# VH-VL binders against a6qqv9r220to316: the designs that were tried, part 9

Target 1, 97 residues: a6qqv9r220to316
Amino acid sequence: DCRICAFLLRKKRFGQWAKQLTVIKEDQLLCYKSSKDRQPHLRLALDVCSVIYVPKDSRHKRHELRFAQGATEVLVLALQSREQAEEWLKVIREVSK

## First folded at step 18 (VH-VL)

Design t5
Fold by OpenDDE, look of step 18:
Structure t5 (fold): chain C 97 residues (1-97), chain A 118 residues (1-118), chain B 107 residues (1-107)
Amino acid sequence: as target 1 above (97 residues)
Amino acid sequence: QVQLVESGGGVVQPGRSLRLSCTASGFTFSNYNMHWVRQAPAKGLEWVATISYDGDEKQYADSVKGRFTFSRDNSQDTLYLQLNSLRPEDTAVYYCARDDYWGYFDYWGQGTMVTVSS
Amino acid sequence: AIRMTQSPSSFSASTGDRVTITCRASQGISSYVAWYQQKSGKAPKFLIYAAKELQSGVPSRFSGSGSGTDFTLTINSLQSEDFATYYCQQYWSYPLTFGQGTRVEIT
């Protein structure tokens, strides 16, 4: 009963990324290190997050969704395409209402 | 510009060992996962192995598990593939390739030829 | 392992032709497909990712489509430099796998 799921990149320290199964269920975003994992590595309540879309361009190597709680950035996800980013952003906005 | 240069290929008999190297330049090597992909003469491409940017995670094709060992030295921007217990079917051009974190190969080296024959 | 069945194995075409290469995955893999071009005696060149995203520097005559199990590489107007072997590849899961390749030859 997930709203949307896909393998996305989660930004790590020092500019590295990790490919993770990412799921939006109810009003939460869940990241799994492996599709075989029963528990998510990361759980984020979307209703307390602001999300912005940063498109791929000359300054950004990939399409990103950046999640913040207040003034603190708590998560950066990379998507494969603008279309995918828009799909995820749409769902995020819907569940965050 | 991104450059990958393989070396260490040669002709060996079955059962022998060989060590391949791949020297990277033009990007922050320690930030990227890397791969080996091979291609037998007049055949298609076959994924061989993957190593994470920090070397903590490794993946191998079933065809090489237990025989090949993937490693890296981030201080020297170099990949290594130790080929043990070589078989004739291991004969191929071996490419090192960079991973853009998704699992596809955005940059490739020129390859180094490994020939296993009696 | 996910099998990528590529077709045809080879075919002849002329410059200016519209050519289509197909790749079928043994299971659903969403859009996690890449395409490569390999010229004789050279290393593969990265063309497309996410099934339809063109890599920077690749001519616009190249395009990709598909989702799920069926994927297509299209060259709208074949150029002389496009005669090569093309490969699809899935990166949905390990082991990473390629199609068998499609050789595009000159008529």
Scores: ipSAE 0.898, ipTM 0.959, lowest interface PAE 0.5, mean pLDDT 96
Fold by ESMFold2, look of step 18:
Structure t5 (fold): chain C 97 residues (1-97), chain A 118 residues (1-118), chain B 107 residues (1-107)
Amino acid sequence: as target 1 above (97 residues)
Amino acid sequence: QVQLVESGGGVVQPGRSLRLSCTASGFTFSNYNMHWVRQAPAKGLEWVATISYDGDEKQYADSVKGRFTFSRDNSQDTLYLQLNSLRPEDTAVYYCARDDYWGYFDYWGQGTMVTVSS
Amino acid sequence: AIRMTQSPSSFSASTGDRVTITCRASQGISSYVAWYQQKSGKAPKFLIYAAKELQSGVPSRFSGSGSGTDFTLTINSLQSEDFATYYCQQYWSYPLTFGQGTRVEIT
């Protein structure tokens, strides 16, 4: 049972994106290429990440959650709205405490 | 300005083939998924096919699977749809459409008409 | 495949009217719904994504709402350029599917 799931965009190299089923289960964030895959393409332990929200505005095309381990950005997710981004942030913060 | 221009439509008999093209301009073509959507005369919209930004993943509607082949040439900013074994039910205006990864179509071409008639 | 059912199929209205079009999905699709406007002889025009997010340049008289299975497009104070056919479209899963369309006609 997941805490939250949705199809989000995962940033790829060269400014490209992939729509992936994104799930928070326990303290991990998982990305799947399709809802039918049994193995994730990405697994992140949220307790060692920091996350910031960069809202969509005149200079930013997308609502983004940017995950870092130390100074290194390890994942960027795009969401469809501020409401969705805030919902996901709440869950991530609860898991990370 | 984003622009999509379809070509290659025409009138053909059942069982024949056509190749449709779509030329893109005004955006970084290789950063977008692309689709074909068709509309039969006086009918609604039907999604036909999807191709990922790099061409590596493709999806087809069940009604065309095995008969239609979607490809892209990112060096020429061009899409191709090969329509084989055409049926009267394939008669439609065919639009190419841009997808910013989510699965909705933010820009459309003006379409090319395919008529399959005895 | 997820069926999208629009109602009504056709609707007569006058300029200044408030118009409401509904779209129902055959299963839950969260807010993964887009809306399009199509005028006769022209390509569809993108209006709304994520059920309620207006595309840049779309007049504020257009709004969308809904989540789950029930979605609504509203046009406040209909203008002469708004007489057209409107389509909803789900993008939760493949195959991508559209509603059958709603024609908004002049009385």
Scores: ipSAE 0.856, ipTM 0.939, lowest interface PAE 0.5, mean pLDDT 93
Fold by ESMFold2, fold request of step 22:
Parts: sequence; structure tokens; C-alpha cells
Structure t5 (fold): chain C 97 residues (1-97), chain A 118 residues (1-118), chain B 107 residues (1-107)
Amino acid sequence: as target 1 above (97 residues)
Amino acid sequence: QVQLVESGGGVVQPGRSLRLSCTASGFTFSNYNMHWVRQAPAKGLEWVATISYDGDEKQYADSVKGRFTFSRDNSQDTLYLQLNSLRPEDTAVYYCARDDYWGYFDYWGQGTMVTVSS
Amino acid sequence: AIRMTQSPSSFSASTGDRVTITCRASQGISSYVAWYQQKSGKAPKFLIYAAKELQSGVPSRFSGSGSGTDFTLTINSLQSEDFATYYCQQYWSYPLTFGQGTRVEIT
């Protein structure tokens, strides 16, 4: 049972990406390497993160959500469209209240 | 300019092997997932295989599992598809295709023809 | 495997016509659909991702729509260079699958 899920790109080392099933359940964001994995590779409590949306434009290749804990960037996700990014932001903001 | 060039196709008898190559230029090869997609004469498109940007993950269509092996050499910007135990139904034009991680194919080569017949 | 069913399989059209091609997925795939154009004897050309997002350089007469299971490619005013076969492709899950193609022919 999740609030929202989709395959998104998770930024890896050296600026490469991996497509991962990304899920928000309750107050956590979870990333799975495969839809068949029972255990997430990443678990992030949304209450302790700040999130910035960087839209795709002539200067930026991708729609990105960037998650930070304090000054440390802990996760960057890429989304396919502004509409998808805004949908995910809405859920993240609701969970963080 | 992005360029993908397939080679290694030909006419072979059933049960024989071929090795296809795809050379890439005009982009950072190691930043992209790559695929093979084939098209039998007068038929539609069939995805064959995927290899991740680093070569660590691979996926195959059921029709080719155990017979085809996909690999990449990021130092030479080259893909390889080893086609073993070829069957007449493997007859197709084979395209290499670039994937910006999502699973759709933004650039395609012009293809190499594989014909498997007695 | 997710089946992608295109309709129609073929049809004839004239320049200036509005052409609509439908693609149906056998299960929900959100908006994870791409569209390609293929002219006879040539490699496919990428047109659309995420159901409705036009690739850079694709003419604005092309548009895509849909979410879930039902998707549409529309060519608003058909040009002579648009006679081709069109394929949808889902990229929700492996195996990646294409529709059977829709051939758009001159009348």
C-alpha cells in the first residue's frame, strides 16, 4: 500500500543513473533495484529532509528532485516531466507536514 | 553527433554462430544503457537485450535467453552481441539503440542483417 | 509480458488529414510509452516519450496523449514525409515491448 510509486532515475556516483522503483509509504521514501526485490536499497525519512525541485529547461537536462539532510545532498531523483515532478512534490509536502 | 554503426551480420546455417558489433561515437558511451532490437523481414520491432552503462546488469528476451550474450567494452565504445545456436526465426535486421536510462531508445543504428537459412 | 496492441494496423490518408493511432497496454503502465516513426528500409526514429513529451526536433504537428492503458499518437496535419509505420513501446517493465505497428499510407 503506497501513496505514490513510479520508476524514477536515482543518481549514482560519477553522474550516472539507475532506474529504480521509487515508493512513498507513510513518511518514508523507498528505492528498490527491481520490482521483485523485497528489501529497499534506500530508505529515507522525509520528515528530516529538505527537497528542491530543479526543472528541466535549456540549461538542465532533467527534471530533478534533490534531497538534503542539513547541508548534505543525500538523494537526487530524475522524473520524466514537470507534471510528474509536481505530483511527487505534493505527496512529499503532505507527508512532511 | 551521435552515431551508432552495427556490423557482423551475414547469412548462416541454423545452429551456427555470429558475433555482432556496434561502435558508438559522438557521446559519452559509458553514461548510457544500450540495447539490441531486431526486426524480422516485413514484421514489427522486437526488443532483444539490454546492458547497463557499466555492463553489470543485463536483460534478455525469452526468445534468446541462453543463446545470446550481450557485452560492452567501454574503453573502445563498442557493444557485442554473441548469437549462438541460431535459428531461422532469428532472421532479422539487428539494431543497436541508445537508452538514456528510462528504457526508450533515443538513437538507433542503421542495422545489420542476419539471415539464418538452410 | 505487457502486450501493446495498436489500432488500426494500417490505413490510407491524404496530406492535410488528422491521423490518430491508438495503443493499448495489457496492464497499467502509467505514462511509460514512447512512439517511433519508421520509413521503409530505414531505422526507427524516436518521436515521443512519457506518452506526451515531444523529443527535440520533432515537428509540433505530432502529439501524444494517454495514461494508464490507453495512448494516442496524433498527427494534426499530415505531411508527405509522414507516410511511415508508427510503433508504440512500453518501458514500464521488462521485457520491453512494442505494438505491432500502424502503417500510414497515401490514398
Scores: ipSAE 0.866, ipTM 0.943, lowest interface PAE 0.5, mean pLDDT 93

